VH-VL binders against Flagellar assembly factor FliW (fliW). Designs and how they scored, part 4

Target 1, 154 residues: Flagellar assembly factor FliW (fliW), of Carboxydothermus hydrogenoformans (q3adg3)
Amino acid sequence: MFILRLFSPAFGEIEADESQIFSFPEGLPGFSHLKKFLLIRHRDNSPFFFLIAIDEPEIYFILIEPSRLLADYHVELSCEQQGLLHLSEETPVLSLNIVRIPPEAKEMIINLKAPVVFNLQEKIARQIILDADYPVRYPIPLSKVKEKADAGTK

## First folded at step 4 (VH-VL; framework fv_ficlatuzumab)

Design g54 (from c8 with light chain D30R)
Fold by ESMFold2-Fast, scan of step 4:
Structure g54 (fold): chain C 154 residues (1-154), chain A 124 residues (1-124), chain B 107 residues (1-107)
Amino acid sequence: as target 1 above (154 residues)
Amino acid sequence: QVQLVQPGAEVKKPGTSVKLSCKASGGTFSNYAMHWVRQAPGQGLEWIGEIIPIFGTANYNQKFQGRATLTVDKSTSTAYMELSSLRSEDTAVYYCAREEYYYGSGSYYGMDVWGQGTLLTVSS
Amino acid sequence: DIVMTQSPDSLAMSLGERVTLNCKASQSVRSYVSWYQQKPGQSPKLLIYDASNRATGVPDRFSGSGSATDFTLTISSVQAEDVADYHCQQYYSTPWTFGQGTKLEIK
């Protein structure tokens, strides 16, 4: 166990447990040089997460847990993709999607074609391009996002 | 309808420390950043730092790094700024202010609720 | 650090006149600029955030514009109650910085 300490321009001084650190063997598209990220949930019961690059903390992504908003969205991985993520039948996984919030828009744009899949046991993650025909730009009204973020499960 | 309540004044000697309070009345610090800003007599506004309680993070103006410490007591809905090694140049009105943030890294909203300020006088 | 420079330092206007206050950033801050009104003896009050969005309860005579390095606060028809110091602020990067302020007076 160790405590990671880093300074993020967006989040200030951060202290995080090693369990929140994930290795990205290929990085992310456009950021192939960044191999380690810190994953932080926005708040308890929030569908939102922040993914912060450890080596360049000014770089971060906003992610959403799509099942909280889209009941019909399912992530199906090929055998090759499961192998790249070291997935087995018992592996705990978390699937999140990167979102963009344009300054002028009243909507959030979710990339449903390319989820980021986290192996919670091995602490590795990858952005996977799904074989399914999902849109790269899926708009959701911010009012719906706020409504769902305020809803609890049980 | 949240209000931020601060003490009116504090008088301290050089070299001592002070801990200023900022209590939320009618609300909490949930989903807000709490900022500390000072204003010396006849001068402009100077940002000291912010604390974002839900992320457990604090950001400081480097000018105050090591001298200022920002904390929050959620049980009493009170934010604190401790400033050490006081100098006469620290004489100023110290404001606390909240900033609501929206979901998303590119969406920041200015400081919408301010305390009335605490006048700190540092004199011999 | 990003330096915010306001102009003019002070101005006096007649009631009903259009007033324009300027704010320049030493480097691009995109749209991450807020404007505050501070009346004598009072704490600052948020007027504009994200360069052009009016804060709740702010009269529609106040408007903001600009991007990157040049920003403007406009009061379309100045009222007696608008006598105050006006401060611009950037929150693009830490430390957050304010301009020196513009004092608005009525003739």
Scores: ipSAE 0.008, ipTM 0.493, lowest interface PAE 8.8, mean pLDDT 83

Design g55 (from n0 with light chain D30Y)
Fold by ESMFold2-Fast, scan of step 4:
Structure g55 (fold): chain C 154 residues (1-154), chain A 124 residues (1-124), chain B 107 residues (1-107)
Amino acid sequence: as target 1 above (154 residues)
Amino acid sequence: QVQLVQPGAEVKKPGTSVKLSCKASGGTFSNYAMHWVRQAPGQGLEWIGEIIPIFGTANYAQKFQGRATLTVDKSTSTAYMELSSLRSEDTAVYYCAREEYYYGSGSYYGMDVWGQGTLLTVSS
Amino acid sequence: DIVMTQSPDSLAMSLGERVTLNCKASQSVYSYLSWYQQKPGQSPKLLIYDASNRATGVPDRFSGSGSATDFTLTISSVQAEDVADYHCQQYYSTPWTFGQGTKLEIK
C-alpha cells in the first residue's frame, strides 16, 4: 500500500492509503469517464461517506449507510449483479446510497432505488439499479440521522 | 450547450392520443431526469411527470396517472410524452425540461434547460 | 399534494425599485424550492434553486430567501428586461407543484 496525496477543493489536502481507492468499471451515470474514486468516512461513528473522483477531485458525492436509518431497507442483488461485482459467498460488501443535502436543509434526499455497492476485497464498486420498487427520491429528516448516530455511541 | 427541441404545434381531436417529442441537441439524457410541464392559456405551470432513464423509473402526478406515458429513446436522444383520451382541457403548451440528477460540484439543481414548448390544441 | 400560493398576483414597479415576491407552501418543503422567470412568449428559465442559490448566468440583483413554508424572491433594482411571470416550485415531494405565478410589469 502507498499513501495517496490529493487536493480536493471541498476537503483540502487528503492523505489516504490506496486501499480506499475503488474502481468503477462504468463510472457513474454522467461521469462514465471517471473510473477511480476515493471513499472516505466523514468521521468515526458517522453514517456519512464522501466519494471523491481521483482524476477530478472537485467532483464528489455524499453517501450514507441506509441500513442504520431504515430497518426495512434491504439491498438484494441478482445473480448477474453479483457477478458484475465479483461477489462470492464471503466477500465483504459495503452498500451506500447517494444523498442530496442542500445548504441549511433540515432534510436530505436519498436515492434508495440505486445503491452504490462496494466489493471491499477487490476494490470494485458499481451503482446498482434494484429490482425492488424503492423510490429514487426519499426524504428523511437530518435529525433522525443524528439520533441514530448518537444511539450508536452508547 | 444543450438545447431541447420540440415541435411547434399539434392539433388533435377529442378522444384521440398524442405523442410529443423532445430532442436533446448537443447532449444526452444519461445523468438527467426529464420533466414534462404544461401551461394552459393564461394559466400557471402544471407538472405532469418525470422520467429518470438511468433508473428506469417514471413518476406521474395523480391527475395524469394512466393517461400519460413517458419514454426515452437514448439512441436518438429523444424524450417522449404520450397522452391518451384527449379532452379540450388538455389544450396547453407542453414543455420538456431537464434536471441534473447527480449531485456533485458544478451540478445544476432544478430544471435548468427547457424546450421551447409544443402547443397542443384539442378541438373538434 | 403540496399547494404553492404566490402573492401578489401582479405588480407594477418603477425602474430601479426593489421588488419582493412571495411564495407559501401548504406544508414544509424545507429548502427544496426553485424560482423560474418566464418572459412573454418564452419558456421558463431557472433563476434560483435550493431556495437561495442563483443559477449560472443569473444577475446578482436576483436573490432568494426563506425556508419551510415561506419564501421570497427579491430583485434589488428592477430593470426593463425583468418584465415576466415568476413561478415558484417545490421539489420536496412528488408530485412537484408550482405556484400560480406573479406577473411583474414596469410602470
Scores: ipSAE 0.296, ipTM 0.762, lowest interface PAE 3.8, mean pLDDT 87

Design g56 (from c8 with light chain S31R)
Fold by ESMFold2-Fast, scan of step 4:
Structure g56 (fold): chain C 154 residues (1-154), chain A 124 residues (1-124), chain B 107 residues (1-107)
Amino acid sequence: as target 1 above (154 residues)
Amino acid sequence: QVQLVQPGAEVKKPGTSVKLSCKASGGTFSNYAMHWVRQAPGQGLEWIGEIIPIFGTANYNQKFQGRATLTVDKSTSTAYMELSSLRSEDTAVYYCAREEYYYGSGSYYGMDVWGQGTLLTVSS
Amino acid sequence: DIVMTQSPDSLAMSLGERVTLNCKASQSVDRYVSWYQQKPGQSPKLLIYDASNRATGVPDRFSGSGSATDFTLTISSVQAEDVADYHCQQYYSTPWTFGQGTKLEIK
């Protein structure tokens, strides 16, 4: 298999499997020119992921798996949105939300309005703007995230 | 080097509405939050609301909920704030300000670009 | 709503002195605080975001610190061009709120 070697100022030297590379047909807001991203899970069983731009590794995003934290949060896609992502009932899918965590912060801000949905089979992803009235700036304690992550470990 | 251009002054009578503009020169609003902040003479800054066009979302300070409406015209790169049912207490300088959206790591800068402000005077 | 209270209301300093301005939140706002400089007749200018990060183009003499409820803006070696009102702002919880401002004057 193909092994990508990348240098990121934030993460140092990275070696990644081809399977971790996703195509973003529209890029991300503010970064429409960036079409290929590397997805890395922070730690085993961590709800956190890093999304690193392959062509400009200085640019990266922190994402979280919200289903572990917010029981009432549901990503419901329209038929049109499912079509754009090539999703069927049997397609393995991962839905993550971009977060912002200032240095030494105790709370993170999560964008619940616009999850990033990954088609794990076709390796394409898009940030989808939900019809539901979710906030773009939702603060949540990091201690709540750590509690859920620790509960899931053995 | 984006600039936000606002008209210098507006005079309105109580009970009327005003629609203030904020034109981006050299850039767009598609990947930014646009804020509206006012400052009454000799007073501090007061946040009115924000619009985040890329996510179709506008959030308001409850004090202005129902009176303020924020919109963006992408074709002219112009943001607008409409304020209705004007009172003398609404006399203030009204600023628009841009914030780089912080959904991306390392991209948040607070309100980094401000318009020069529009002085709104509400008097009979 | 979260209330931001600044102190002192005003102060006068000699050129080259170290200046410390304070900002207190009525409840924890974590690290989500910005500082703005506003010169007479001008728009506010961003100095600090996320409590301690200096904005692009802002001189090294400006620094921010603090967390939770207590925040400070420090100007090492104040200059004549630093005469202005300084405002702190929280963006932890809507509505975003500002302090009343601190006026800095040179003796």
Scores: ipSAE 0.484, ipTM 0.817, lowest interface PAE 2.3, mean pLDDT 87

Design g6 (from n0 with heavy chain N31S)
Fold by ESMFold2-Fast, scan of step 4:
Structure g6 (fold): chain C 154 residues (1-154), chain A 124 residues (1-124), chain B 107 residues (1-107)
Amino acid sequence: as target 1 above (154 residues)
Amino acid sequence: QVQLVQPGAEVKKPGTSVKLSCKASGGTFSSYAMHWVRQAPGQGLEWIGEIIPIFGTANYAQKFQGRATLTVDKSTSTAYMELSSLRSEDTAVYYCAREEYYYGSGSYYGMDVWGQGTLLTVSS
Amino acid sequence: DIVMTQSPDSLAMSLGERVTLNCKASQSVDSYLSWYQQKPGQSPKLLIYDASNRATGVPDRFSGSGSATDFTLTISSVQAEDVADYHCQQYYSTPWTFGQGTKLEIK
C-alpha cells in the first residue's frame, strides 16, 4: 500500500505502512504540536515499541506492553475516555506504557499512571490518565523482561 | 528557556501555615515535574515532594506527609507549596526545581532548573 | 528510604589539581544519579545526570562515573570558580534523596 519514508537520527531510514501511522488529536504532554506518530515494534517478539514523531523524527518514545509483565495491571477507561478514543466493545485496542531507559541502565521506569491507548481500527491514540492510583515511576529490571520472554518461548 | 521565580523571604510564627510560590517564566509545566527541596542553614538538601501536574499526581517524603501540600495553578504558571504547623526546625531556604519529564528519548535529568529560593524563618 | 553518603565532608585543593568526590547509595540506584554544584549564596546547578552525562553548559573538566551503589564526580583540573558544595542525588525511587554534600575549597 502506501509507504512512508522518513529519516530518524536514532533509527536511520525508515519505511512504514500507513497502517502504522496514528493520529494524536492532542499530541502528547509537552509535545502538543506533534499530531502524527509512527508505531513500530522493536523486533518481532519484543515487548518494546518505538513511537516516532513523523514531523520531527528526532523525537521518539519507547513503549512497552505491560500486561505481559504485570498480571494485575488493568487499563480501565471511563465512558468519557472511551468516547474520546472512539471505542466500542468490538474495537481492537492496543495499550502501551511509556518507559525511560538511560544508557547502560539495568532497569527501566514505566509510567503506569498514563498509558497510551491506540484505536487500531481508526488509527487514533491518546495518552490517558487513569483514575486508578498507579505510579508514574515504576521500576522494573530489564532481566525480568528476558525471563518472561524465555518462559513464553518454552 | 524556563526561569523559576520565588519570593526572597517569609517570616512566620510557630504553629502557623505558609504558602510559598514558584512562578515559571519563559515556559510551561506541561512536561515537567516540580520538586520542592529545602536547605537548613549550613545543612544539606532535603527533598519534600514532587507534583507532576500533567498526570495529576503528587508524592511526598514521609516526614512531610500530612503537613505539606503541593499544587499548581496552570492559568498563572505558578506552583505552590503549603506547609502547616510550622516549627522552628522548618527554618530553611525552600527551593522549587523542575525535572524534565521526558518519555524515554531525551534529556531526562534530575532537577535542571532551580528557583532562587525563599528563606522561611519560623520564630516568635 | 535510600540513604546517600558522600565523602569526604570537605577538602581543599590547589589550582590545577585533580579532584575526586565520592557518593555511595545504601542500595542500587542503577544509573539514576545526578550531581549538583552549589556555589556560596546560590541555588544548586545540575552538573551530571544519569551518572555520567554532562548537563548543558558544564565544562568538560567535570565528569561522572559509577553505577549501582558507588559513584564519583571528578574535576580534572580545579579552577578557582569551582569553589562550591557538591551534592549527589538519586532519582531511582521516591523519595528522592541527597547526600550530605562535599565542600570544595581552594588552598
Scores: ipSAE 0.323, ipTM 0.763, lowest interface PAE 3.8, mean pLDDT 86

Design g60 (from n0 with light chain W96Y)
Fold by ESMFold2-Fast, scan of step 4:
Structure g60 (fold): chain C 154 residues (1-154), chain A 124 residues (1-124), chain B 107 residues (1-107)
Amino acid sequence: as target 1 above (154 residues)
Amino acid sequence: QVQLVQPGAEVKKPGTSVKLSCKASGGTFSNYAMHWVRQAPGQGLEWIGEIIPIFGTANYAQKFQGRATLTVDKSTSTAYMELSSLRSEDTAVYYCAREEYYYGSGSYYGMDVWGQGTLLTVSS
Amino acid sequence: DIVMTQSPDSLAMSLGERVTLNCKASQSVDSYLSWYQQKPGQSPKLLIYDASNRATGVPDRFSGSGSATDFTLTISSVQAEDVADYHCQQYYSTPYTFGQGTKLEIK
């Protein structure tokens, strides 16, 4: 294990271990030169994650775990897409979607068409464009996100 | 700096179709949604649709669904809007504009670069 | 569809005066609102995005505020080059919609 230390203008000084570093063989669309990202969960059991470019820490993305918000959302990958991610039936995988949350927002916009799929075993990830007819701009109230994140019964 | 280059004017007869171009100079469309917006003489701006090439999606205002077709040729860095069954009320300046489609840090969430517009006149 | 309504339709101001332009949405658009400046014979230019963020190169006399349904564009000290039509636009949902525009003139 080694400790990666970097400075992010948005997050300050960050310490992370190598298990949080993912290789993006083609980067992200529009950011093909960025091949390595740090994945950080916002807090324990939060649906939110931050994806920070290691070589340019000013660049980061906010991701959400969509299965915790949208019961009918399913990420189904073609055989070709599974091959690109080195996935087998037993590979641990994490699928997240990039979201937009402008300042003072009451809603966030989720890109449901193009999830970012992480192979947790081989530490590679890709943004995959799904064959399913999901929208690129899907709004959801932040209040609904808060309710789904905070499970509880009285 | 990137520019979107459009022809100055087009004249068409009613019932015909037109294909307007929008060429990126000094950049590409890889990180952008390309929007088409028109403005009739003395009127406000009207959104026609968008194409987000990297995600394979195009969205249209219902008024233009079936009549407008948005495409992009990445090899020439040119976006196109084809509008069929032209009527006199289609007379307007047609703009292309780009918007950064990515969510997150460093994104400009607005149509930050616009073409100069093509004046389409539909007249018999 | 979300209807955007701007007010006033037109106004004339003296140089150096503070001017405010209003934009109202028929339903909440959160902060997904942009303002554009369009000078005579020119294409629109982005001024403000996400309700309150100035676009690159836009003078600091321009500011945006508001959320949900009510938005304001403010020019703290109007100058001669500010003569233009100003348009607000929501991008909360498709179809994207614009207000009818406000024409700003100098007295």
Scores: ipSAE 0.033, ipTM 0.648, lowest interface PAE 5.3, mean pLDDT 85

Design g61 (from n0 with light chain Y91W)
Fold by ESMFold2-Fast, scan of step 4:
Structure g61 (fold): chain C 154 residues (1-154), chain A 124 residues (1-124), chain B 107 residues (1-107)
Amino acid sequence: as target 1 above (154 residues)
Amino acid sequence: QVQLVQPGAEVKKPGTSVKLSCKASGGTFSNYAMHWVRQAPGQGLEWIGEIIPIFGTANYAQKFQGRATLTVDKSTSTAYMELSSLRSEDTAVYYCAREEYYYGSGSYYGMDVWGQGTLLTVSS
Amino acid sequence: DIVMTQSPDSLAMSLGERVTLNCKASQSVDSYLSWYQQKPGQSPKLLIYDASNRATGVPDRFSGSGSATDFTLTISSVQAEDVADYHCQQWYSTPWTFGQGTKLEIK
């Protein structure tokens, strides 16, 4: 039996099971041709995830769990958006936001306007543009991310 | 591989409004933020605002909030900036510029393609 | 608003000399800084993004460095074609702001 193996220029050889693969029915804006992505958590209990395109592993995104950094941030989906993601009140959901971290940066930029919402049961995901007036470019110090990640482990 | 085409000049009287165009030739606006930047004669560059069509958002420098309106017509690949209540101090070259938005990461790559600019002269 | 200050306002260099242009932010902008070249009568052109990355098609003689509040654009061996105004711009927080520009002239 085969394990999914792919080579990423950024991450080297990756071995993952099929349960980590998500379908993006419309891809991502700018990448509509990429319909399947691998979701990997950076490390146990890390707020960071990597989203890697299966067909073009050179393309990847860094995602973060916003709830672990921003208490006032809430992802509220319309009925139409919930329908597109096949969500019910019982569906396990993961909501992450894409971040920009330049080389040697002390801060990162989070896109709070457009979270990526994952239906963990049906393995489909979509980037959702929220009606709420959240910024597309929201800076946060990386030191704050480290403090939140270490909270409760001392 | 895209060019941004702007008209060369526009002359307006104080108190009127103007709508400047910026047409993408050879590409679209779908993967880009579009910025408007002006430069008064002999002065530096001043950012007016940006529109990110993918997210349906437009952001403005406070100085231009309420006077500038940025829009995009996707069917004609044309971006527009309307500036109202014109003053002589609005005389400047107005540039449109695109910023590649690597959707997942935001852009921050800089404005890689610029229009040639429209000289707006506001005089009585 | 973050204020960007460039220095010097203008300078004249001999062909082949190393040129250093400075840009200072009134508060930290991390590495979120771009440099643009504007030749007389032309639109600005992107030279450097994220403080140190050269844009496509930009000659190797151009390099950027710095972080936080202090940034430098270096031209290792100035050429006649480099006569231009150079502008820095921060991407840390809106509104995006530019420095006043540095004019480079050849002796």
Scores: ipSAE 0.137, ipTM 0.709, lowest interface PAE 4.8, mean pLDDT 85

Design g8 (from n0 with heavy chain N31T Y102I)
Fold by ESMFold2-Fast, scan of step 4:
Structure g8 (fold): chain C 154 residues (1-154), chain A 124 residues (1-124), chain B 107 residues (1-107)
Amino acid sequence: as target 1 above (154 residues)
Amino acid sequence: QVQLVQPGAEVKKPGTSVKLSCKASGGTFSTYAMHWVRQAPGQGLEWIGEIIPIFGTANYAQKFQGRATLTVDKSTSTAYMELSSLRSEDTAVYYCAREEYIYGSGSYYGMDVWGQGTLLTVSS
Amino acid sequence: DIVMTQSPDSLAMSLGERVTLNCKASQSVDSYLSWYQQKPGQSPKLLIYDASNRATGVPDRFSGSGSATDFTLTISSVQAEDVADYHCQQYYSTPWTFGQGTKLEIK
């Protein structure tokens, strides 16, 4: 096991396991030149994750696990999209959505149209644009996040 | 530094449609939302809608739903707003404005780059 | 739709005076609020985003504050070049909505 060390202006010194590194074959929109990202959970059992570009650590994204907040939200991938992610019936996957949380904000804006899907076995990920008519800008109170995480019921 | 270039003026008769252009020059076209906002003479700003090309989505104010259509041509870095069934009340300056949509370092909401506006006059 | 109301409709100030412009939302927009400056005959220019963040190139005499339903744009020492209409805008939910604008004039 190799411990990756990098400095992020937003997070300071970061030490992470090599297993947390994901390849993004197409990068992310606006960042096609960035192909490797570090995925870190904000804290134990938190629904929040940080996705930090290894080659340019000043670039990062905040992601949330939507299944803990939105019971009716389902990520359904086309056969083409499954192929791009090397998914099989037994592949462990993680689906997260990019959120925006301004300083001092009480609510976050979630992009439900375009989740980031991680193949946990192959260590590849892609932002997938869903066929379903989900909103790109979906506001949700931060208090709702704490309520569901603390309750552990959903 | 991106600039948005719009035609200066258009004159149309009531009942017709118009397709206004907004050409982006410099910078990256595909990673932002393009908004359309109008301003009638002496009035405030009124949001018409947005298109977010990277996600294939367009959202409209209810008042313009069914009358306005937003599209983009990525090959020419040009955004378009088509407005149908024109009325004299549609006389206004029509602006296109860019919002950088990328979340992360340096990303924010807010329309940071605006076109010069196209004066649409609807008269018979 | 969220209704944005600005006050006053217009004001005239002397050079160097502190100016405060107000914007009220009909429901909470959290901190998802921007301010724009529009000089006569020109396009709007972004001044403030996320209620209090100054856009690049905007002089530090401009500042924004507030949250939820009540927001303020402050110009600490008004200059002749600040003559303009000022617009607030919420981007908490669609449709995005603007206030009616406040006209700032110099005496």
Scores: ipSAE 0.608, ipTM 0.838, lowest interface PAE 1.7, mean pLDDT 87

Design g9 (from c8 with heavy chain S105L)
Fold by ESMFold2-Fast, scan of step 4:
Structure g9 (fold): chain C 154 residues (1-154), chain A 124 residues (1-124), chain B 107 residues (1-107)
Amino acid sequence: as target 1 above (154 residues)
Amino acid sequence: QVQLVQPGAEVKKPGTSVKLSCKASGGTFSNYAMHWVRQAPGQGLEWIGEIIPIFGTANYNQKFQGRATLTVDKSTSTAYMELSSLRSEDTAVYYCAREEYYYGLGSYYGMDVWGQGTLLTVSS
Amino acid sequence: DIVMTQSPDSLAMSLGERVTLNCKASQSVDSYVSWYQQKPGQSPKLLIYDASNRATGVPDRFSGSGSATDFTLTISSVQAEDVADYHCQQYYSTPWTFGQGTKLEIK
């Protein structure tokens, strides 16, 4: 076990353990040269995560747990996609979606077509383009996100 | 610096279809959303639709749904818009324009690079 | 669909004058508005995005403001090269919609 220390312009000094580091074999669209990312949860019980590029910490992505906001959203992977992620029945998996939140926005835009799926056991992740006809620009009011967070405060 | 290159003009008869091209020069458009926007003579801009090549997704203005088809040929870095059942009112300059697809780098940048436009004339 | 209405349709200004162009949305679009400059015979060029952010390479004399339904593009000291049509656009919801444009001329 080692402790990673990096400086992010957006987040300041970050200290994280290796369990938070994920390999992205193909990177992300537009960032194929970035193969290692740090995943951190915004705060306890928050639906938000930050994905920070280790080699270029000025580059980060905001991700959300869609299941906490959208009851009818289901990430179903083909056998080929499961193979790319080394998934089996027993593999713990986390699926998150990248969001855009402009400054002072009243809503966020979620990419429901292409979730980022994390193999929590092998520490690999990929952005998967789903076969289902989900939108890449799905707006959701920030008030709805806050309402769900407040309701789940326990 | 990336440029979007479009043919200068096309002339078509009513009832036919046209396939307009938009070629990325000096770069690619794979990591961008490509929009199609038209402008009738002396009129404002009208959005036709977008295609996001990396996700295989196209979204259309309902006014053009069923008549417009957006596609991409990655091997030639060329985006296409096909418009069928042409009418005289489809006479316009047709632009392709890219929107940079940022995920978490702060801002939505709008349509930052535009093609020069293709003048489509629909007449008998 | 969200309707964007610009005013005035056209205006003529003297060099160095302050110019204000207005854009009104039929419903709230938060700050999701861009402004484009289109010179005669040319493609549109992005000036402002997210209501108030100046695009790269755009001169400081251009500024944007507004939120919800009312938006303004300001040119603090108009220059001869600013002769153009100016278009506002919302990207709050599809379909993306543009205003009808405002034509700026120099007297």
Scores: ipSAE 0.018, ipTM 0.622, lowest interface PAE 6.0, mean pLDDT 85

